# VHH binders against Transcription termination factor MTEF1, chloroplastic (MTERF1), part 6

Target 1, 262 residues: Transcription termination factor MTEF1, chloroplastic (MTERF1), of Arabidopsis thaliana (Mouse-ear cress) (q84x53)
Amino acid sequence: AGETSDTGILFREKLIYLQDLNVDPHKALRVNPSLRSAPISSVVSVETLLSSTGLSRPAVGRILDMFPDLLTSDPESEILPVLRFLSNEISISEQDIPKSISRCPRLLISSVDYQLRPALTFLKTLGFVGRDTITSRNTVLLVSNVERTLIPKIEYLEEGLGFTREEVAKMVVRSPALLTYSVDNNLVPKVEFFIEEMRGDVKELKRFPQYFSFSLERKIKPRHRLLKEHGILMPLSEMLKVSDGQFNHWLLELRLRSAERR

## First folded at step 27 (VHH)

Design j1 (from y3 with S52Y)
Fold by OpenDDE, last read:
Structure j1 (fold): chain B 262 residues (1-262), chain A 121 residues (1-121)
Amino acid sequence: as target 1 above (262 residues)
Amino acid sequence: EVQLVESGGGVVQPGRSLRLSCAASEFTFDDYYMHWVRQAPGKGLEWIGYIYHSGSTNYNPSLKSLVTISRDDSTNTLYLQMNSLRAEDTAIYYCARDYEGSRDYYGMDLWGKGTLVTVSS
């Protein structure tokens, strides 16, 4: 009678602790059944490690609620390797580690050996080295599968634009965000529009890979239409970097000048 | 830098409306499912809804009548319109992008820092 009572009490304490961490105990138990038999010390140890990175308690709770399996993970063998990877192999500062984790919590549940390091290795082959190395600003690239997500983008840029591997590498280093864009939903339609409608020179895309960061439907197409109607040619960078207000103002100025020449 | 930045949070009275913003940098929403998620004190994460590339939205049924998700692709800004706010709507509100289409927390590879909304009389 005493042992059952004690087990029940301990279990309840664990649930209360989870709730205090802003972790839904019911969800956690459902997703991570091992949590039922795990001592509260397991949870505390994980929290302690995450907190030691500089993450706020709310952030820790968010992450643990997001990924309940972490609650019963071994901090030393499952979490610490990721942290060490970020600090030692990516050279992220202590101050930026919690920022990186908060921005991309998936990092914590990613395998160093099977995901993070392979991604890093691949990225290095693209030129993410030295001054262009991966930083806390681009850690999201580390959680991208090399074969399923990164390589297809590279291949499309090579094939679709007729660029060499070296040219593509330079593009992505110049604009790392390019590696986060969908081939089918972003790269393909934008390239097609640029070539077929804008009749652009693909070399311009090498110089301005940021082209792909702009909305096709809400920015690129509308602005191109306006320029076309006025018989105006404009570099992509000038066309797209300016605000709508600036663009419209510029267009107006051009129209006024044309009228004065008549 | 590729990032999401929430704004618009603050203290509001019950019954009022509030619109939150999420500004995206260096990417367009055309590629992603964009989610709103919140976390109330002492509670786990609660999924609010998302807007996907076509512009269609999906909401948590419990919140559908109270929230509207929209976006402005010209400014790369995601919005969460909340109406008839209650005390229980007090939470940190996060926006997140889903590139892989997992529509779960794992699929959400980029999160904002969140913005606090406090509903109090």
Scores: ipSAE 0.861, ipTM 0.952, lowest interface PAE 0.5, mean pLDDT 93
Fold by ESMFold2, fold request of step 28:
Structure j1 (fold): chain B 262 residues (1-262), chain A 121 residues (1-121)
Amino acid sequence: as target 1 above (262 residues)
Amino acid sequence: EVQLVESGGGVVQPGRSLRLSCAASEFTFDDYYMHWVRQAPGKGLEWIGYIYHSGSTNYNPSLKSLVTISRDDSTNTLYLQMNSLRAEDTAIYYCARDYEGSRDYYGMDLWGKGTLVTVSS
């Protein structure tokens, strides 16, 4: 709390500066009380670093209003390492860095040492290397917590479904969307329906992990009920990858073909 | 690219209604809370609300009677219906995805670029 940080004139200048950036100063002070004592020069240095990436001033303001703790961050020790990580370790081009940040501002509040690099290291153990390496297109995977988010998904596929680690690794590298699904709110309910109601073979889920991308209530259940009503067997990919209109056409054709054979 | 793209913004007269849409690329909404957030000129971000795959919604209480959020997981499209638009509804409108269903922005890991809505005569 230096003398310049507490004077009424300097405090008002800081509030005006924040308003000019479209940062709500009252919200920012509530979220980050340290902002009250921070010199305006420190706050300006954060904007300067973020702007140097090519982010527009409105984008910088949005990020700072979103994450007011950044306003008191040390640019050199807390923000610049993230930018270097993206540029040097992920090899994102200078042009693409501001786009990646704008789409996923959470990168800027993520520790390189405790979040981003551990996530990258873990993803590499699954096979995200070489031609399958992390790129600017999927940097959002780097903000996923390894212990709380990524590992539970891998462990469910291994232990809950009986797949080997090697099988699961190939599955997620081939279909990275699997790392975006909740175990409790997506994987489990869809596996339970597949096993218990559809009486399916879990090996088909390994071959068609896109099953988990389809709505349980609006697509999986209704189509299963129609197939069950008519005694028709259909692979998951044929069942799920087509429009409702095409599904109904295929269902009718299969029913006619089956009736002709009987 | 993994991204969200908003559309449907533009100039609209006070008292009219407007529907915004948000399309997902390379992921599905199925397991995410999908949010709408807006930023009026000269103001900070204002959270509008979210919808979960169950159809459960949660709204900013100050906006609850003015907006409706819906989603169509078959087309990976999120919608914001706004009724009886006022000048104070002029803003850039963003969609965002969130794994944990938190109102705070720390849980939102992917944002669109925004669509501008201007309410004026």
Scores: ipSAE 0.501, ipTM 0.837, lowest interface PAE 2.5, mean pLDDT 86
Fold by OpenDDE, last read:
Order: C-alpha cells, then structure tokens, then sequence
Structure j1 (fold): chain B 262 residues (1-262), chain A 121 residues (1-121)
C-alpha cells in the first residue's frame, strides 16, 4: 500500500514537472507510453543536456512537447551524438548550436548515421565545402532525405534546365534554398514560365538561381506582364530584387530611354 | 539565410485584436504549408492553423472563429489575425514551415523564434 502510494505520488510529480516545462503530459504519455514508467530523472537529464547547449527553458519545453519521445531518450546515446555532429562535423559554434536546434528541432530526432551524415556527405559532393560549407544558417538541409528529396531536385535541375552537374552544384551553393523547394510546385512552374512565357535564356537562371525564391503568381508574373506590355527587357535580378516602387521607377526610366533612342 | 521571424507581439487588453507577422527569408510560400502554433504558459503546443500555397486554410476548430491566417507573397509575410483576445490567448506564437506536408511537428522543418502575446487587463 505504501509503495503504490509512493508510485502514484511520483507519477503526479512527474506530470507536474512536465507541465512546468510546458509539456502536455497527456499528449506526451499518449505519444510516448514509456514515459509512464520512466522516472522524473530521465526527463530532467534530457532537459539538462538540452539546456546546457544554451537553449532557454521555454525552448526546451517546446521541443520536448513537440517530440515526446525525447523525454525518455538516453541523453548520451541519442541526443549527444547529434550535438557532437553539429559541433564537430559541421563545426557549428557553441553559440549557434541552440539557434540551429531552435530553428530546426527535427535535428534532434534525426539519426546521425542514417540522415544527418549522409546528407552532409551528399552536400559536400555538391560543393558545400570550405567557405561554402554547411553552417548554422542552412542546417535544415541536413534533415532532408538525400534519395527522396535532394537527388530528385538535382536531377530535375540537370534535366529540366539542361545544366551539367557542375553547373547545378554551383547554383545550389550560391542559393542553398533551392534544395528546399518543391520540384512540382516551385521549380517546374517557374521554369516553364521562364522558358515559355518569358522566353528567357536558361543561362540566366544559372546566374541568378534566386529566381526560384520569388513568388511566381504575385511577383514574377505581374512584373513580367508589365515589362512585356511596355516592350522592355530586364534582367531577372533587376526585375525581382527591388521593391514595387523601385520597379515602377525603373520601368519609367527604361521607357524614357527607349523613347530617346527612337 | 532561410529563416522565419515573427513580430507583432506585445501586451494587449482583453477584447482587442492583434495581428502577428511572420517574415520568411530566402524562400517562397509557393510550395509549403505555413503554420501558426502557440504555447501558453504551463501548456503544450497548440496548433492554430495553416495556409497552403493555394490559399486554402485550415484551422483548429477551437480557434477558428477567432483567428484568420493570411499571407502576402509580395513581401513573403505570413499573418495571424486574432480577434477578441482573452487572457487564455497569452502565449508565445510561432510560425513554422511544413516542407514535407506532413501536417505534424516532424514535418515542420523550420521554426521562428516566436513572439510573445500577453493579454492582460
């Protein structure tokens, strides 16, 4: 009777602790049934390790609520390897590790051996080395599946644009975000519009891969239509990297210049 | 740098409205689910809703009448309009990108730092 009462008390304490950490106990128990029998010390150990990276307690709580399995993870064998990977293999500074984790919590639940390291290896083959190495600013690329996500994008860029592997590599190094865009929903439509409607030279996309970072419907198409109506050609970089006001001003200037040449 | 930055949080009185912003850098919303999520003190994460590239929105039923998610693609900014704020709406509000379309936290590969909203008299 005493042991059962103690167990109940300890369990309640654990729930209270989770709540204090901004972790929903009910959700956590549902998603991670092993949490029911796990001692509070397990939770505390995970929290301690995450906090030691510089993460705020609210951030830690957020992450633990997000991924309840972490609550019963072994800090040394399951979490620390990720941290070491970020520190030693990616060379992220101690100050930037918590930023990276906060930005992309999925890093913590990613396998070093089966996800992060393979991604890194692949990215290195694309030219993410030296000054262009992966940093805390683009760690999201490390959680992308190489075979299902990264390779298809590379292949499309090669096949769709007719670029060599080397050219594609240079593009993605210049604009790493390219590797985060959907082939079907982003790259394909934008390439199609560029080639078919804009009658552009694909070489310009190679030089300005940031083209794909702009909205097709709300920026690229409208501005192109306006330029087309006025019979004006403008480089993509000039067309897209300016405010609406600046764009309109430039358009006016170009029109005036054209009139003067006639 | 690929990032999300929330803004617009602060202290507001009950009954008032507030619009939060989430600025995206180096990517477009064209192929992502963009989520709003909040976390109140002592509580876990609460999903608010998302907007997809088509403009379609989906909301937490408990919050549907109180919130509206929108976006401005010209400025790459996501918005959360909140009306009739209550004390229980006090929370850190996060925007997140769902790259894989999983509609779960695992699928959300990019998070902002969050913005604090405090509703108090």
Amino acid sequence: as target 1 above (262 residues)
Amino acid sequence: EVQLVESGGGVVQPGRSLRLSCAASEFTFDDYYMHWVRQAPGKGLEWIGYIYHSGSTNYNPSLKSLVTISRDDSTNTLYLQMNSLRAEDTAIYYCARDYEGSRDYYGMDLWGKGTLVTVSS
Scores: ipSAE 0.863, ipTM 0.952, lowest interface PAE 0.5, mean pLDDT 93
Fold by ESMFold2, look of step 27:
Structure j1 (fold): chain B 262 residues (1-262), chain A 121 residues (1-121)
Amino acid sequence: as target 1 above (262 residues)
Amino acid sequence: EVQLVESGGGVVQPGRSLRLSCAASEFTFDDYYMHWVRQAPGKGLEWIGYIYHSGSTNYNPSLKSLVTISRDDSTNTLYLQMNSLRAEDTAIYYCARDYEGSRDYYGMDLWGKGTLVTVSS
């Protein structure tokens, strides 16, 4: 027989079980009141499903404390569809599924029909297909809302840089991190600095979209200032992809060569 | 690979200080609230604090006098300085990013795997 009673002794056993999982029972009951009447066997079945993916017990506990509504979820109708989506539609290996979930637990509480698949469908229209398909390395893109998050970033790159939709799609497929950057806090200020202060050609941003992955205040501006002070022209990739130590070393070498040429 | 990796954990004596780091790969902190969160044995997640791209910080009031969050954008590294460590600070420490300044864990879309800190003699 299954555990169906929520009487005093069985209720206390459920709370002890949750505590052993590192789930705060008081928070869990506050967020998910139906947990009070749920059989402990239902809660155990959720842990069992999550553990079967290869998640460690601490990782399962973290996820369940983060999202206590999962404690009363039906594993087969509410959790398993996400796991099947990851394995069958994204083709993530059994080894990589727990890594993807541990990095982005929000996948487990995202609707396949209303969030994950629509995001995947939209990403496919940009060219995330074939050898450029979504993998375990970028599943975080699937929890981004298409209309509120992904589309505005695409539209800014089109309008703010004057690129065609096809050009922007190629950029984001080559550099998917572009879809994770804030328009207001990242893209706009970096475009403005590149055009207005660096006097850059936007075609270079199309060739080197990784520009947006570097800190404006702590890398782009300081390195631009140093290059400008010494009259040195350097491609963005050379300017930005090296460590501070290597950049300063190369700058010193270039200054010494410049002094010798005079 | 877009990820967060914590380091600096280990066994430390009570009363000592420890600095944890969290390295971001393939993105910058410019857009994000970066959080530290911990989970002690037998307890749920406890939010420690965040730092925003401006450098502004916000802390759990119960920990505010004991911790400092900082970052080094040139290396894409987040730091947690902890002072006067106690046995109750034994926990797995996680960093997480948050695009919109969420008031709960739902808004944190990317987490590290954690680093264990054990405070014991």
Scores: ipSAE 0.316, ipTM 0.758, lowest interface PAE 4.2, mean pLDDT 86

Design j2 (from y3 with S54K)
Fold by ESMFold2, last read:
Structure j2 (fold): chain B 262 residues (1-262), chain A 121 residues (1-121)
Amino acid sequence: as target 1 above (262 residues)
Amino acid sequence: EVQLVESGGGVVQPGRSLRLSCAASEFTFDDYYMHWVRQAPGKGLEWIGYISHKGSTNYNPSLKSLVTISRDDSTNTLYLQMNSLRAEDTAIYYCARDYEGSRDYYGMDLWGKGTLVTVSS
């Protein structure tokens, strides 16, 4: 008749199509019940759009299994705007678009108007402009919620370290990974150790924000203990940017020079 | 780049063991739950398990006796040890990071490219 649901033969064809894409059809129908009534041509149009970006068929299947609501999305009004945002507003090259999507499939289900552009606009207020603009290397920042995720990290750097907004903005532009670190599980413990145990000057953290990228238990604490045992003071960058082998070799050299003098 | 790279895949005989690695660049595991997920040919994604930022593991109950997840924060590397491999373990294996510690894929904001494991004679 004139209903939108598939007949038994057409429904079976849709299930086979999904299986060929490596999409679990039972899970997809559970997550997205409207898939049952969607014509297979609509589902194929979604694959066609995603494939046109240069994604391999296995990569398309992975994305669709991950987010089955995409299977019933309108490619022109719901998916293409994300792709055009990435290519036109972020200026990601055609060669890098599929790579960016494969690394962060959540981009495809993010609203341009309510998530991606607001995140980009906020990042621009921090100074992610010109030479420092958002690139394919840090698109994961665009899926971070401004109010729940980005702002709290900025506020901790201001309030917890006593820096101005302008100083924090320069720090995060220089080291965008700062916007990916947990306040409670990374920033706070590392600041506490730096102030209380290393007796450091917080202004050094402004100069070397990469401090927060190093493991507290596996690198910061062990290296600090060794330097303290030998009475050696050094800048964070010299302490942390070298491999374990180079650090131990350097420490041995300093101990040998001390032994040569007396 | 902020990225994850899996390695250690390849062709392996049934009954053997294999260890996969996942290297992180430009971030540390300290902040994240790290996941292993696989996709067998013709099947959807199957979550294997995670390791928390404090080292606690949680596994898919159907795989719990077959796999071990570990990490080495000093080398910023995640591991998946798989034992007694079977043909059904043939899949692309992915690592992913997750800030919140949920199992849903929405929370996994960064994925590796994947490494293929083929269990065949």
Scores: ipSAE 0.431, ipTM 0.808, lowest interface PAE 3.0, mean pLDDT 86
Fold by OpenDDE, fold request of step 28:
Structure j2 (fold): chain B 262 residues (1-262), chain A 121 residues (1-121)
Amino acid sequence: as target 1 above (262 residues)
Amino acid sequence: EVQLVESGGGVVQPGRSLRLSCAASEFTFDDYYMHWVRQAPGKGLEWIGYISHKGSTNYNPSLKSLVTISRDDSTNTLYLQMNSLRAEDTAIYYCARDYEGSRDYYGMDLWGKGTLVTVSS
């Protein structure tokens, strides 16, 4: 009777602790059944490690609520390797590690051997080395599956644009975000519009891969339409990098000048 | 860099409305399901809803009548309109992107820092 009572008390304490961390105990227990038998020390150890990175307690709680399996993870064998990978292989500063984790919590539940390191290796082959190395700004690329996500994008850029592997590599290094864009929803439509409607030279896309970061429907198409109506040709970079206000102002000025000449 | 930045949080009175913003950098919403998620003190994360890459929305049934998700593709900004705010709506509000629309937190590879909304008299 006493042991049962103690077990119950300890369990209750664990639940209270989870709540204090802003972790839903019921969800956590449902998602991670092992949590029921795990001592509270297991949770505390994980919290301690995560907190040691500089993450605030609320941030830690958020992450643990996101991924309840972490609550019973082995800090040394499952979490620390990720942290070491970020610090030692990516060379992310101690200050930026918690920022990176907070921005992309999935990093913590990604396998170093099967996801993060392979991604890094692949990215290095694309030229993400030296001054162009992966940093805390690009850590989201590390959680992208090489075969299912990254390679198809590279292949499309090669096939769709007719560029060599080397050319594509240079493009993505110049604009790493390219590797996060959907082929079907972003790259294909934008390439099609550029070639067919804008009658552009694909080489310009090589020089300005940031083209793909802009909205087709709300920026590229409208601006192109306006330019076309006025018989104006301009580089993509000039067309797209300016704000709507700046663009409109420029266009207005152009129109006014034209009117004054008449 | 690729990032999300929430804004618009603050202290508001019950019954008031508030619109939160989430600014995306170096990517467009055309590629992603964009989610709003919140976390109240002492509680776990609560999924609010998403707007798809095509602009369709899906909401948590418990919050559907209180929230509207929209986006402005010209400014790459995601919005969460909240009406008739209650004390229980006090939370940190996060935006996150999801490539596949899985609604799983695992699928959300990029999160904002969050913005605090406090509903108090």
Scores: ipSAE 0.879, ipTM 0.957, lowest interface PAE 0.5, mean pLDDT 93
Fold by OpenDDE, fold request of step 28:
Structure j2 (fold): chain B 262 residues (1-262), chain A 121 residues (1-121)
Amino acid sequence: as target 1 above (262 residues)
Amino acid sequence: EVQLVESGGGVVQPGRSLRLSCAASEFTFDDYYMHWVRQAPGKGLEWIGYISHKGSTNYNPSLKSLVTISRDDSTNTLYLQMNSLRAEDTAIYYCARDYEGSRDYYGMDLWGKGTLVTVSS
């Protein structure tokens, strides 16, 4: 009778602790049944490790709530390897580790051996080495599946645009965000528009891969229509990197220059 | 760099309206489901809603039409309009992108730092 009472008290204490950490205890117990029998010290140890990286307590709570399995993870064998990977293999500074984790919490629940390191290895083959190495600014690429996400993008750029592996490598190093864009929703429609409507040279896409970062419907198409109406050709970089006001101003200037030449 | 930055939070009185912003860098919304998520003190994360890559919206039924999610593709900014704010709406509000269009937090690969909204008299 005494043991059952003690276990009940300890269990309640654990729930209170989770709530204080902004973790929904009921959700956590549903998602992670092992949490029911785990001592509160398990939760505290995980919190302590995450906090030691520089993460704020609210950030720690957010991460633990979204991934309840972390609450019963072994800090030394399951979390620390990820942190060491970021520090030692990616060479992320101590100051940038909490920023990287906060921006992409999925890092903490990603396998070093089966996800992070394979991604890094693949990215290195694309030219992410030396001064172009992966940093805290693009760690999101490390949580992308190589076979399902990264390779299809590379293949499309090679096959769809006729680029060599070397050319594609230079493009993605110049614009790492390319590796996060959808083939079907972003790359394909924008390439089709560029070739079929704009009658552009695909070589320009190699020089300005940032083309794919702009809205097709709200920026590329409207601006192209305006330029076309006035018979003006403009490089993609000049066309897209400016604000609407700047674009209109440049359009006016180009028109004036054209009139002066006639 | 690829990032999300929330803004517009602050202290507001009950019954008032507030619009939060989320600025995206180096990507466009037509590739992702963009989510708003909040976390109140002592509570876990609560999903608010998303706007799809095609512009369709889906909301948490518990919000009873008190919120509207929209976006401006010309400025790459996501918005959360909140009306008739209550004390219970006090929370840190996050925006996140989702490539797969799932409500699973695992699918949300990029998060902002969040912006604090405090509803108090």
Scores: ipSAE 0.877, ipTM 0.956, lowest interface PAE 0.5, mean pLDDT 93
Fold by ESMFold2, fold request of step 28:
Structure j2 (fold): chain B 262 residues (1-262), chain A 121 residues (1-121)
Amino acid sequence: as target 1 above (262 residues)
Amino acid sequence: EVQLVESGGGVVQPGRSLRLSCAASEFTFDDYYMHWVRQAPGKGLEWIGYISHKGSTNYNPSLKSLVTISRDDSTNTLYLQMNSLRAEDTAIYYCARDYEGSRDYYGMDLWGKGTLVTVSS
């Protein structure tokens, strides 16, 4: 930085360290002004803890550039509790911890007490326990807010479809992706189309919740229109779980069979 | 497994074009804003742009004339078309999903592993 005191030299040393980590020092200081006065040893201790999980140095740098407040976090009181939560309460294997973090870095800035554990506790009340426990495959559910995000989805399935809480719980444990779907942009329009246009029985949605994973405009509507044009009824799973080629094959076979029997 | 996987990276000559893909698994791709973000060697993350769940795009102004983001909801695939590549475009390219359409990294709750693009002559 300049030909000034040793303080200026030490500060520039910290900036060079951040650059070597692929952390933009300008952005980091803007987002986290406390970084200016933090000793470089404190910053290094954060990298050391994250690296000890098995994260590569580029992955650590990416996370720290993404969330610069971590650079001045106390590893023992603010970061390690998240890591221990993942290993001890979720029981994610040591080899899967870095994968989970790299895939969802937001885990590291989430409060164990106010976000992660409440989400886990709520999911356990639905039946995410034992064999059906949360794993590294669906840790993204843990960063969802219970009151603002998870509960409204459960309530829509209860009230919008007329299912009991117990039935909804079994549905979401069987198909955890249901907790990732937007009520307004996914569940509502697909339920409306199913009931109003397809004239479907809502109990079929309970048996085949994967219905909500398929594109309304690109798959559900086009396939329904073709079936309706030919007067064919087909279970949702047969309608939706097959490729376009297989669907067209089955549609042609059903049409041929119907024509021969007339 | 809920994941994003980028592909299409590699070594490419300056001035050429390249298309990257990002395949989504086990979530409703249609519901999400999808982002591209890159990180050049020695640099922090640089947001490239997003495409909304309805297909509307928004780009980093410095890259707007060089990139195009598209999505194919029938195959759950996000694309990044890059034109007139320069050495400066050498980076690891990541895709990320975002439920609310926020442009801060907090809203991007799922990321791919990244694909390396090297622009060299």
Scores: ipSAE 0.366, ipTM 0.786, lowest interface PAE 3.6, mean pLDDT 86

